VH-VL binders against Probable complex I intermediate-associated protein 30. Designs and how they scored, part 3

Target 1, 227 residues: Probable complex I intermediate-associated protein 30, of Arabidopsis thaliana (Mouse-ear cress) (q9lqi7)
Amino acid sequence: MSRFRSLLQASVNATKKALTWNVEEWVPPAEKHIFKFHSKEDLKKWHLYSDSEYGGLSSASLEIPDKGDGSDCTGVFSGNLSVDLSEGSKWNISRSGFCGMRSKKFDGFIDLDGYDAIALRIRGDGRCYISTIYTENWVNSPGQSEDNSWQAFVFAPKDSWYTAKIPLARYLPTWRGNVIDVEMEMNPGRVLGMSLSVNAEGGAVGAKSGAGDFRVEIDWIKALRLP

## First folded at step 4 (VH-VL)

Design a18 (from i06 with heavy chain Y101W W104F; framework fv_ifinatamab)
Fold by ESMFold2-Fast, scan of step 4:
Structure a18 (fold): chain C 227 residues (1-227), chain A 123 residues (1-123), chain B 106 residues (1-106)
Amino acid sequence: as target 1 above (227 residues)
Amino acid sequence: QVQLVQSGAEVKKPGSSVKVSCKASGYTFTSYYMHWVRQAPGQGLEWMGYINPYSGGTKYNEKFKGRVTITADESTSTAYMELSSLRSEDTAVYYCARETWYDFGSYEYFDYWGQGTLVTVSS
Amino acid sequence: EIVLTQSPATLSLSPGERATLSCRASSSVSYMHWYQQKPGQAPRPLIYDASNRATGIPARFSGSGSGTDFTLTISSLEPEDFAVYYCQQYSSYPLTFGQGTKVEIK
C-alpha cells in the first residue's frame, strides 16, 4: 500500500503541475538566492576544512577583502594545496591535498524542487572545484554512512567573472568521495547544505591541477528555473 | 589535543532508560562521525550505531533499533546515546568513538575513543 | 551480518617471542582494522585497512591479509603488548568485531 500511494501521489502531483502550465513565455529564469558573499556576516554561514585536520599541510581561508572605498565586495576562498604530510605527523592520510568550505546546516531545508540548476557567480584560477549538495538520507544501502551527497565539477575560469550553471541532473550521487552506481534521484525539496571543495588531484576536464595555490572569488550561489 | 569525555557511571532499574553523553573537544565536531560501541563485562565489543553531527543522520544496529537513539548537539559538541527498556543483559561499558570523513573519503576506523561509561542494570 | 572469528582465543607467550593472530571473516571484507585493549581501558587503534599502522604504533606491529583471511603479527613481544586484540570489519552494516584474542604471559 505504501508504494501504491506513493505512485498515485506522484502521478497526481505531475498531472496537477502540468494542468497549471498552459503557456511558456520568454522570460529570464526564475531565481532563488541560496547564498551571497558580500559581508563578513555572510561568511559566518560557512565552515572551512582541510587535510590539516588529518596531518596534511594544506591551508584555506574565506574572507571579504576590505576595499575601504565602498566598492562591491565578494568572498574569497583561497589557500594552498599540499600533498606533503607534516614532519612527525601522527596521522596516516589516504588522500592529502584538499580544502573545502561547507555551509552550516540550513534552519530546515532549502526547497529546490521547482528549480533546474545551481548557478555560481565566480572568478577563479583555472582549477576545477567540486560542488556538493547534501540532502536528507533516502538511500539505504550497505556501506552508506551518512545523508546523501551529490557532486558535480565546477570549472573556475581565470581572470574573468563567470556564472557556472550546473543542472541538478548532472550532480552524481556520492558516498565518501566516490561516485556510487545507484538508480536514485536527488530530492531537491530536502537540501540540508552545500559545499565547494578543491583537491590537488583535480578533475578530468583539462583544468589546472596539482599542489600549489588556489583562489576563487564568489559573489553568490542561486537556484535557477530554466525555460 | 583531541578528547572525548563521557558522563559518569550509572545504576539503572530494569525497564528504565539511560542517556550517556560524550563531549568532544580539540577538533571540528561536525567533521567526524560519532559511533557508539558497548562491551558487556568479560565480553567483546558490540557496535550500536552512529550519528553524523553535520546532518543528524543516524545508522543503528538492527539489534537495538527501536530502543536506541543517538543524537548530537553542535553548540556543545556533545553526542548522546539513549537506550530504553533496559534489561540486565544491557549491563556494559558504553564507549563513544569517532570516525573521520570528508568529501573525498574517510579512514573508516575509530581513531579516538571516550573513556567509557559503565551502566549497571540491576534491582 | 559478517561474523569475524579470531584464533586462537588465548595465546600464551613470553616476552621476545613472535605473536601471530588470525581473523577470519564469513564473507569478503574490504576494510579490516585491529584494536588493542587492556583491562579497564578503552580500545586503542593499532592497524587500519589491513596493513597500515595507526599513529604512534611501533614497527613491531604489522598487519596483512585480504578477502576473508587477515593476520596481526607482533614480531617481538614487549611487556606492554600483553592485552586483548580485536579485529573489526567496515565492509557492511552492522559493523562487527571479532571475539578477541588474549595475549597473556606464559
Scores: ipSAE 0.365, ipTM 0.694, lowest interface PAE 3.6, mean pLDDT 82

Design a23 (from i06 with heavy chain S106E; framework fv_ifinatamab)
Fold by ESMFold2-Fast, scan of step 4:
Structure a23 (fold): chain C 227 residues (1-227), chain A 123 residues (1-123), chain B 106 residues (1-106)
Amino acid sequence: as target 1 above (227 residues)
Amino acid sequence: QVQLVQSGAEVKKPGSSVKVSCKASGYTFTSYYMHWVRQAPGQGLEWMGYINPYSGGTKYNEKFKGRVTITADESTSTAYMELSSLRSEDTAVYYCARETYYDWGEYEYFDYWGQGTLVTVSS
Amino acid sequence: EIVLTQSPATLSLSPGERATLSCRASSSVSYMHWYQQKPGQAPRPLIYDASNRATGIPARFSGSGSGTDFTLTISSLEPEDFAVYYCQQYSSYPLTFGQGTKVEIK
């Protein structure tokens, strides 16, 4: 056998060995835990917001209720959506009637590269919620950097646990609550945080909308690699 | 409740840099954009730029091309504005000003302002 | 950039009189805001989104307008209303302010 042939075989064997050794680093697990809502400590990772900062009268809470029956704990995001304004306020009505929960900024990033979808395990009230993913700023041109926020609707069926699976490709780029007409792709490797929000205008035909109470129970949020 | 407290007055030489701070309290620092606006003596207001403390994303007025840098430190709830290559025409009161940042309900105006920091540029 | 032109530059009036301040934009503006500034103080929000009063602003202040023409009206001037008023657009970057209208006692 020529020396060249022997060198080629050794090269092939080394490549196969390296590829086999690193396979676990190249193939992520089928699901990745992002958040759980099982204890008061888990809820400290979130803060609440509402239209009350702008003269609205909506209210929100996030808590782990005492079930008394020994069942496992889940987080409850609930409150009241009001389209009424505090006396003396002339706020724009179309922007009142909202509540949200936003994760505190991560120390660094959550790397979702290689995953296809966000999954939320929820039990809802028949309303549509908005799922938001925040990614780091990126440079659009020399000297300019832009925030990236990405939004998708999540229907929360009444009274039954449901796993909402939202493909990352369905999240639309937004800026200050509005879909923007820019050609950009989400960078799932650089996620800073997430939010879940609800508004009185609603979002989907057939879902509950308007002012009044809202309530959604949340077990966990995960990233999924779809089959 | 909401307070924006800025650093004290500074006197700088032409060609130097100044870094003004704005310490926020009474609200969730990362839920609000922080803008910087300046005002030369006897003149009107001029927008310099903003930072989103949640992402670190920034936007600057092109007039300051490469001279302005806005940063934020979430651990201390403090925003900073650094202006380099100072000229006499940069003599002004510099203000930080807060703007809402929510998924739904932003009204895009400056609801709270710092007290202002006078920066004097002279030889 | 959008240029905002305020008129008049100075308005000399007595307490109890009506003040009407104009702000004209070089192109159409979706969000126009008004701020009040007293000597030695930071600006204070007065009117946002053309016609909405900010928190704590008395009913004598009103705003109107759309497109390129906006107006701030003070129906009956009080002593504390003598100040400089600035309009500000939030429709495109860079954000811009008008040059200000000084409302001074006659």
Scores: ipSAE 0.375, ipTM 0.712, lowest interface PAE 3.5, mean pLDDT 83

Design a25 (from i06 with heavy chain G105E; framework fv_ifinatamab)
Fold by ESMFold2-Fast, scan of step 4:
Order: C-alpha cells, then sequence, then structure tokens
Structure a25 (fold): chain C 227 residues (1-227), chain A 123 residues (1-123), chain B 106 residues (1-106)
C-alpha cells in the first residue's frame, strides 16, 4: 500500500528514457543559466533538508571544497543515508533515508518558456537523484507556492563530469511525493524553484541504491533549447 | 530537540508598539519559515504572517498590513514580530510557529509552536 | 479569504465515545490541517494534509476529506482528548483557521 512506490516506478521508467537521451551527443544552439555552484554565495540560494529533522538519522552537506589555486570550484552535495530512526521519533516519518537540497523561493518566476530541457553538469557516485521543479499552482490553490511539483530521476555516473539532459516532457507531475495519473503539461514560464534529492530506495535499474554515503558534485544547472 | 522560546508578557498603552521575540534552537534556523499566529482571550486562532529567515522575505495578513513587521536575526536564530498602533482589540496571546519544509513529503503545517506571549493593551 | 466553519461548536461526550468533528471551507482547499489546544497551552499539531497523523499522535485520531468538506474523528475518547480542535487551511493567503470545536465532558 505504498503510494511512494507508484512514484518510484513511474520515475524509474521516465529515468530510463532520460538516461538513454542523456548519453547521446548533441549540442543545442541556445541555453539559459539557472544556477551555478562556484562560490559560497551561490550556495546561499539553497536549503538543505534530511529525514533527521523528522526522526531519521541521515545527514547532508552542501559546500564548496577548498581545492586551492581557484581551480574548478564546484558545489558538493554529500552525506549519509540512514534507514534507522531515532528512539524518540519513530512516529515522525513513515519512510527514512532521504536528503535533499531545495532552492529558495524566487521573487517571481524563472521563465523557461521556449526551452526544451534541463541540463545538470554533475559528477556523481552512481546513484539516481530526483530532480524536482516547482511551478505555480496548477491545482487551483492560490497563494500556495509549493503545491505543484514535477519530478524526474537523474543518474549521476561516477568518475567523469557528465551533462545530464532531461527533457521537460519527461518530468512527471507529482503531489506530495506521488505521481498524478493525469495528462498535464508543465508551464515552464511559471517555475518557482527546484530541488535535488536522494533516497535509499534509489531509482533506475543498475544504479547504486540503499543506505550509505552519497556524493554528487554540481557545476551548474541550465535550461536548453533543442534545435 | 526543536524548541521555540518566546519573550515574556507585555502590558502596553493604546497607540504604542510591541516587539515579541521567538528564539529557535535544535534545527537549521534558515531552512524553515516562521509564522506568527495570535489568539484573543476566549477566541480562535488568527494568522498574522511569516518570514523566510534565509531571504528575509515576508508575507502578511492584509488585516495587519501597515502595522505588522516580521524580522529574523540569523546570528541569534531569533524571529521577531512587531505590531504598531496598538488597540485594545490587539490584546492576545501571540505565538510563533515553524512551517515544515520537506519536499519529499511536504505538507506545509505548523509542527512546532512557541509557548506564547501575552500582550495586554489597556489604557 | 477562505472561511472555515467548524461544526458543532461544542460536542459533549463521555470517555469511550466516538467524536466526529467537521470543517467546511468556503472554497476548495488543497491542504487542511488539524490542531488540538488545551487551556493555557499552545496548539499541538494532530493531522496534516487531511489524513496524516503528526508525530506522537495516537491511532484513535484520524482525518479525512477533500475539496470543501473535512472531518476529524476520534474513535474512542480518552480523558486527555477533551480540548478545543481547530482546522487550518494552507491553500491560499491569508492562512485561516476555523472557529474551533470544543470537545467537553458530558
Amino acid sequence: as target 1 above (227 residues)
Amino acid sequence: QVQLVQSGAEVKKPGSSVKVSCKASGYTFTSYYMHWVRQAPGQGLEWMGYINPYSGGTKYNEKFKGRVTITADESTSTAYMELSSLRSEDTAVYYCARETYYDWESYEYFDYWGQGTLVTVSS
Amino acid sequence: EIVLTQSPATLSLSPGERATLSCRASSSVSYMHWYQQKPGQAPRPLIYDASNRATGIPARFSGSGSGTDFTLTISSLEPEDFAVYYCQQYSSYPLTFGQGTKVEIK
């Protein structure tokens, strides 16, 4: 009776298509910068969360490591996923083993109208992460800035930098972590924010899953216009 | 352990201002919205507004627009609610309340509340 | 603004009885939450997003509903459950609460 398993399975199928698309070589003629992860000021655009604030034992950090000499300063989202619960808090959450980073709500919108895909420049750990896009209320809930979410898995291969390209059409509409079985289209002109999260249940077949350490380096997030 | 500790009771004259504090501990202060809710004696709950402590962004109930100011001091993990031009009908217990922030299963409710601060406005 | 109307205003029952509390919204609500308040205390979260129990809330408390009609049920009242209950919407600004239902000992 897990409603989350519905989201996970639908997202796994979407991720397989996105992963196949992401390994193909092509370069769009136009791009729009959304986020960069090059300085501590850039990281102030993001909030960290984990199951620890709800009775879990996971931990997360987001930092710019001092690599010396100013070379390749990138953000590092890392931590540990624990499926255990603290003794006094087992009723706080029904699922444990998750961490995430969410952008601050914007004053207004990120206008992605005319763009076809989100691109993330990453170097990871072999896990699948969840990319979430928050849009203006499509369920007719005025003033509720985070009641609309769209999710896609992002495979984060280890060893080399990779540009994960996720077509906006591959993001699945979600409500409180569950896939909505409706034919809705994202309004890319009304993006309120984004998040990147990871959980112990994992994503794609063949990707690393389960409790333990996670680590992904992020250089930038952009919107791409495909020719 | 999450705690929200508010300042002590105040007695104010009509036309004055009051500034109530809410000191947070046990969590990342800048990661959660802080709301203010009041309750007049024997009455129900009334939402006043919120602040995002990280950005300083605020939203106020139109009923209090021009009289309420909500601020946050990240260095002390303290939120403040200042209400000006006080009237006798502003006599109430004022609560700070934390909004849950969790996109994996977010539900935007008030999970922790301060103990309340009684503000009495009398001649 | 969304007006929340709770009924009944007062519910007089004995321990062991079932309590059913209603909250009706003037327009459709996506998020409805319930809080319990005892005299001299801050409100305590009970139910979030219509049907999910908050931390430490016993199984006898359950919530249901969607759209404009929401219900809080206490399957078998315990002595500590006699309190005032408030519904609260988080669908539009300003955020609003119902006027409260007082559950008192018969």
Scores: ipSAE 0.066, ipTM 0.554, lowest interface PAE 6.0, mean pLDDT 81

Design a30 (from i06 with heavy chain Y107W; framework fv_ifinatamab)
Fold by ESMFold2-Fast, scan of step 4:
Structure a30 (fold): chain C 227 residues (1-227), chain A 123 residues (1-123), chain B 106 residues (1-106)
Amino acid sequence: as target 1 above (227 residues)
Amino acid sequence: QVQLVQSGAEVKKPGSSVKVSCKASGYTFTSYYMHWVRQAPGQGLEWMGYINPYSGGTKYNEKFKGRVTITADESTSTAYMELSSLRSEDTAVYYCARETYYDWGSWEYFDYWGQGTLVTVSS
Amino acid sequence: EIVLTQSPATLSLSPGERATLSCRASSSVSYMHWYQQKPGQAPRPLIYDASNRATGIPARFSGSGSGTDFTLTISSLEPEDFAVYYCQQYSSYPLTFGQGTKVEIK
């Protein structure tokens, strides 16, 4: 569990800067569309995961709600975070209370070189989510290739649609959820995929945390070139 | 339920290559790292490397680097370990073993193992 | 590379006795795991992260330790517990195993 606390601690200042930056009025910079959440076909690009694979009791869904009127909808990532383990669980895990959605592997790479930020158009529940970007690392040895994961907290405000803008420079290098203490920059030219996850331990000061329900509506994910 | 089923035993000559397969079922293949561990007859366990089936990213034990290649095929949920330039010392049972891959962190232990594949290298 | 040294190499005991197995690392490790292996079988996870029992592992098995010194204890040996036990670190690459401790019937 201490490695998640390490990520949380390392991300505090980055999260404060993100919250301050996110309250700025949006201006229309150059953009590149990465994902949309408008149809069931769009949702097939994602898979769900949770602590339930390890005997936890958290649950998650990703759906396009049926309004019954034929109007266009957005994706809804929702569920329940539980820190309890199922009776008779095959797994006695020390960590529980997490859910996530991860994009299926891109066919090749998404080239984000020349872009400054990831933008998520969301309507949330007051929780902080974790945005993860997966990239390939350059290695000097032939035949070896390893991915890097980069993480940043995303505050999801209640009620109103919001464009959360996260500078690529704000993502912290992580290895399997552990913050790496290195002076490395993301290679935005070799993005393999992305995820959005939530856990009961929370994130930013003042954000909702703990076990219980979570819900975030997602319209799209884009890369932005800032002015 | 979770199963890892490996290919059958092989006999190879020194200098040749062998490719062992490990077919996974009962879980989301891309959510778990797949490691390869070998065991020479009467000896202990030796880690060879892993693949992240999601990204294709690999990490190899320097002892085998340049001779080992680990790959994964998401469409068939199958991981492969190819070892080239075989020597008699490579005679061993080769195991695939599963480890967690989530962006919240891994449990960092091998929870399921394949049944093992005996590779015999003899002249 | 982190070298794991297990002691004793062989432990000859009778059913009902307590077994204490040691694993010492050449440098500090964050995650130490224990596996049980019976002849002709793949290793079976026993203890993860020093002290947590893996699924289906009876309460007689316990693990402890931190830093460089780790211990696996079997409070009262059952016939099915006679096997080889390996410790394994997951703190730095390459991942390494101890040489094994064989728990055999006296």
Scores: ipSAE 0.341, ipTM 0.700, lowest interface PAE 3.8, mean pLDDT 83

Design a31 (from i06 with heavy chain Y101I; framework fv_ifinatamab)
Fold by ESMFold2-Fast, scan of step 4:
Structure a31 (fold): chain C 227 residues (1-227), chain A 123 residues (1-123), chain B 106 residues (1-106)
Amino acid sequence: as target 1 above (227 residues)
Amino acid sequence: QVQLVQSGAEVKKPGSSVKVSCKASGYTFTSYYMHWVRQAPGQGLEWMGYINPYSGGTKYNEKFKGRVTITADESTSTAYMELSSLRSEDTAVYYCARETIYDWGSYEYFDYWGQGTLVTVSS
Amino acid sequence: EIVLTQSPATLSLSPGERATLSCRASSSVSYMHWYQQKPGQAPRPLIYDASNRATGIPARFSGSGSGTDFTLTISSLEPEDFAVYYCQQYSSYPLTFGQGTKVEIK
């Protein structure tokens, strides 16, 4: 073929191939449901825990209130944070007064590969909550494995629905609730579960803290692909 | 009520292995770390290691390097401690003990203990 | 490894007397706990994080200290308090216990 016709045909073929690849290339959904809180069956996926198992007086519940009008059903994680002991002595340490909800362990993983953030649709009480992600243990030497827990703070604004979007990169590696100084990266394909917890110490300056009632409504938890 | 019930006493030959069980009840098994602590006759307490039953993560005392394996079975709420290559010096009462832990921290003490399992290693 | 040294090894006292037990660490510790053990029984938690009483522990038991020096005090010994007491650190691995202090009847 002539030089000009050869170049034209190559250009047409390249354009068709690029267009076909753009059309045929399957993109995973921009969001993935991880948990919903719309029925009592959804709540069976969660365990409640509190300092009451350790002699404290905090209490927690996770329920779907019957709104009676056919409106949206959401999970309500609520209770009371107490720094008192069951024998009438007050706890005098900052780590007193806590409640949490943790997803039940599953046979397998929550696969978040290809997603950038966790989103929580919540309506709160002005407190800071702690979002925890548990990942598969990394074997660091023969016969030993490291526990992988990742935490981020979640502010729950009063009386307004809010979608908290937390980049996976913002979760910090933790050991027993304390941030550790290690160069570790979360493996989002190997998530074992999640939790949401609250304590009387609180998190951020300006958020409600201290003993007393807590309440957060939860609609759903999703993974998001950010632009 | 929280209970940790351990398997019965065992007599083992040197060079063999022993696997002690600790069955938990009265609480959510996966929400607490389980430690193993031993005590030789007339001696003090020696920490062996722990497991997080939720994740399967383990930590062992280097003194038992390559000999101890701690596992957990969530379906039966049971933790296990297996010690291999037994010597007469491994004769001890072995305890499981639950650690007080929370998502945002722990006080890092053992709030409930099993009754103990006597393992005797003799020729 | 952090070595915990308890003193005295044996403390001989009568009911009603005050018992003071010491635990010294070879390095600074963040968390120090105390356990009571009676013959043939598993240890029982007494004090966690240096000064906090565990669930069900009577007010006569108190703990204090920080850094490398910790103390367990029993303000007035009851007959059931005659036992062996162990301190335990949770600052670094491996976790370690003291050798124990035996509180016995005079």
Scores: ipSAE 0.327, ipTM 0.704, lowest interface PAE 4.3, mean pLDDT 83

Design a32 (from i06 with heavy chain W104L; framework fv_ifinatamab)
Fold by ESMFold2-Fast, scan of step 4:
Structure a32 (fold): chain C 227 residues (1-227), chain A 123 residues (1-123), chain B 106 residues (1-106)
Amino acid sequence: as target 1 above (227 residues)
Amino acid sequence: QVQLVQSGAEVKKPGSSVKVSCKASGYTFTSYYMHWVRQAPGQGLEWMGYINPYSGGTKYNEKFKGRVTITADESTSTAYMELSSLRSEDTAVYYCARETYYDLGSYEYFDYWGQGTLVTVSS
Amino acid sequence: EIVLTQSPATLSLSPGERATLSCRASSSVSYMHWYQQKPGQAPRPLIYDASNRATGIPARFSGSGSGTDFTLTISSLEPEDFAVYYCQQYSSYPLTFGQGTKVEIK
């Protein structure tokens, strides 16, 4: 009895695994993990930039606070946006008062083909942030290529965790931070990296803007297949 | 402190290639475009091309079609300019120069320059 | 390509005099920059986007102009100002420089 029961259970389990495996072969996962912000090691995948590299006075940090209570850790991107220029500034920068965090380049590409949106799990300060996706350069002629970056706004509400879902179709092509007039789609199969930035100019009507402190907590970044 | 330090002077034969390096320090290498500009003795400045070190994107002056290649190595913060099929007219001081990368708007100029590398092409 | 024509080719002036340098473009330019170069040295940025002084550039240097006509003015020449000055456009590729104006001691 026990022998037949064990054989039946093993057969059921093997069939379950085979059916699940076959189904998953033809149906890609509903989400794909891109980044997590749970340890100091995770933060080593990012570097900070700000207008201070161009003569501004903004500052930024990216850290995992030690909560000491055993709570889950998340990354904190925070700092101060200043529209003032340092003495001896090299630039009359058009968008003084900005900070960003950019991923180090992926070794190869992240393949997001078959996904519809980028999702960010965040808890913010009421400011509007800019999500940037960097893709493989498109070739405009032999021996020449153009940068291929794509940007969308992300509102970061106060107090509660929020999953911002940004359709890939909403990302606009940009060159040196300016929207370009091209009728092309992002190639989601060839993503080189991502960034999240904030500026004192702001973005969405009604979001907090202007100089001063900024702070957003980030748990993870994923790609999603929308229903 | 921002510094761009270039490789030393070179003497090359016609038909050969030269690869000049530009080592950057004092800033985030991937935040700025790196351009190459040359100057023949007693002559003016001539733009050769640029690279975005983050993406690897390049733009070249058509005048150097098929002869110039600009590359960047983020791990060493070094940009390279390789010029092949050298002619006597390629005798020049070659400069690297940086330009703003990110969303800074409309002021695209060369704020820091390397010291220059003299390349002499002679038979 | 956009051709930049600088005039005069040479200015022979004495310290304390005003220098006015012209740069004319073959077509309209969105961004015009000026660089100073002394013998044996790399160019030094002076003026960016027609009229803005780069870091450490004294107030005696000023730039003006738009479209196809741009001017660099040195209100009162100091001994250190005798150099070659280049204009440069960043409106279209290839990027181009003018042929230079040499400001030399009379």
Scores: ipSAE 0.343, ipTM 0.706, lowest interface PAE 3.9, mean pLDDT 83

Design a33 (from i06 with heavy chain S31D; framework fv_ifinatamab)
Fold by ESMFold2-Fast, scan of step 4:
Structure a33 (fold): chain C 227 residues (1-227), chain A 123 residues (1-123), chain B 106 residues (1-106)
Amino acid sequence: as target 1 above (227 residues)
Amino acid sequence: QVQLVQSGAEVKKPGSSVKVSCKASGYTFTDYYMHWVRQAPGQGLEWMGYINPYSGGTKYNEKFKGRVTITADESTSTAYMELSSLRSEDTAVYYCARETYYDWGSYEYFDYWGQGTLVTVSS
Amino acid sequence: EIVLTQSPATLSLSPGERATLSCRASSSVSYMHWYQQKPGQAPRPLIYDASNRATGIPARFSGSGSGTDFTLTISSLEPEDFAVYYCQQYSSYPLTFGQGTKVEIK
C-alpha cells in the first residue's frame, strides 16, 4: 500500500493548503462554467463506476431528487462504500471500497487556459472526495506518465453548502491513481474531462472515513481566475 | 459479462501490413487501457503496446516503433493493432488484453484477454 | 528492459505433488503477476501483485516474493493444472514476461 499512502500524504498536504486558502476572504474573480447539475440532461454527461467491477460490493447513484416545490435542483452523488469482497474476488481488501463519477468522453477539450482554480459548489457528509482532472497524453514527452491524471482531495462539509476552491497548482500528477514524483505541469488548455470519487480509506485527518453510506450534493463546477 | 472478441486468422506476404481488431463488450470501453501482446509459435509472450481509449494516448514497445499503430474506435468499442512491413518473425498469435484501472489506483495487470488472432507471414 | 528468468524451464510432476515455480528479475519489480496458459488458449490471470489470487482461482495456488525474487506455489497438483505459467512485471516499460515454466505430467 505504499503507493496509496504516498497519494494520501501528498493529497492531505495539498488539501490543507487548499482549505487554508479557502478560508481567506473571497473577492469574485472572472469565472467559467464547466459543469452544472440542475437537470437529468446534465447528469447524462456523467457515468458511474465502483469497485463492483473488481469484486467489491460498493454501490453508487447520481440523481436529481424531485424537491416538489419548484426550487432549484442539484445533483446527488450517493451510495454505500463496502470493504467486503464477493466470494472468489480478486480484489485486495485494503483497496476495496470506492465509488466514482466520471465525465463522459466528448470531442475536443475543456479550455482552462487563464484560470487559476477549480471551484466545486457542494454540500456533503463530512468525507473527503478525490477530484480528478484528465489531460491529453504528452506524446512529445516520452518520460512522462501516459495517463495524465491530476488529483486533489476535496473535503465535503456536512449539512452546509460550501465552495471548495482548489488551485490548479495543488492538483498532483498521478499515474493510475499513484502520485508520481516528476515535475510535470498541467496543460490547462488540454483537459479531457473530470471525475469525483470517494473511498473508504478517506483522506484528511478529522474527516469521516471507513465503510458506510456517502452522500454529496453538487450544484456546479467552475473555473476561477483569481484577482 | 466482459468479453473481448478478436478478428479471424490471416495469412500475409512479407512486406505487407495486417490490422487485427478487438471488440470489447460488458464494460465502459473508455475506462480501461487496452494492451496488445503477441506469442510466436512455441515461444513466450511479448508486450507490444497499449492505448488509453479515453484520451487516444498510446505507448509502444521500442522494438515495434515505426511499424506498430494501435487505435481505438469508441463508437464501436473496438481496439485495433496494425503492424506494417511484416517479416517471417512476425508470425504469431496476437492478443488484446484489458488492464485493470480506476481513478483511485490500479492493479496494473491483464484481467481479460481476447481469444487471439493467428497471423502467419509466409511467401 | 527488465529481464524475467523463470526456473525450472520444465517441471515434470504427478497429480497430488507440490509445484514450486521461480521468477527472478534483473532489477527490483514493483508489481509481479502470474498467468496460466493451456495449449490453444489465451493466458488466464492467476496471481496479481505477487500474492493475490485472481477471481475464480483455487486456494491451492499461492504467490509470494518481493524485490527481484518471486515464487508461485501449487500445493497439490490437479489434472487441470498442467499448463505453462508466465510471470510478468509492471515496474517499467517495456512490460516484460518470463520465458515460461511448463508444468507437465511425468
Scores: ipSAE 0.312, ipTM 0.705, lowest interface PAE 4.4, mean pLDDT 83

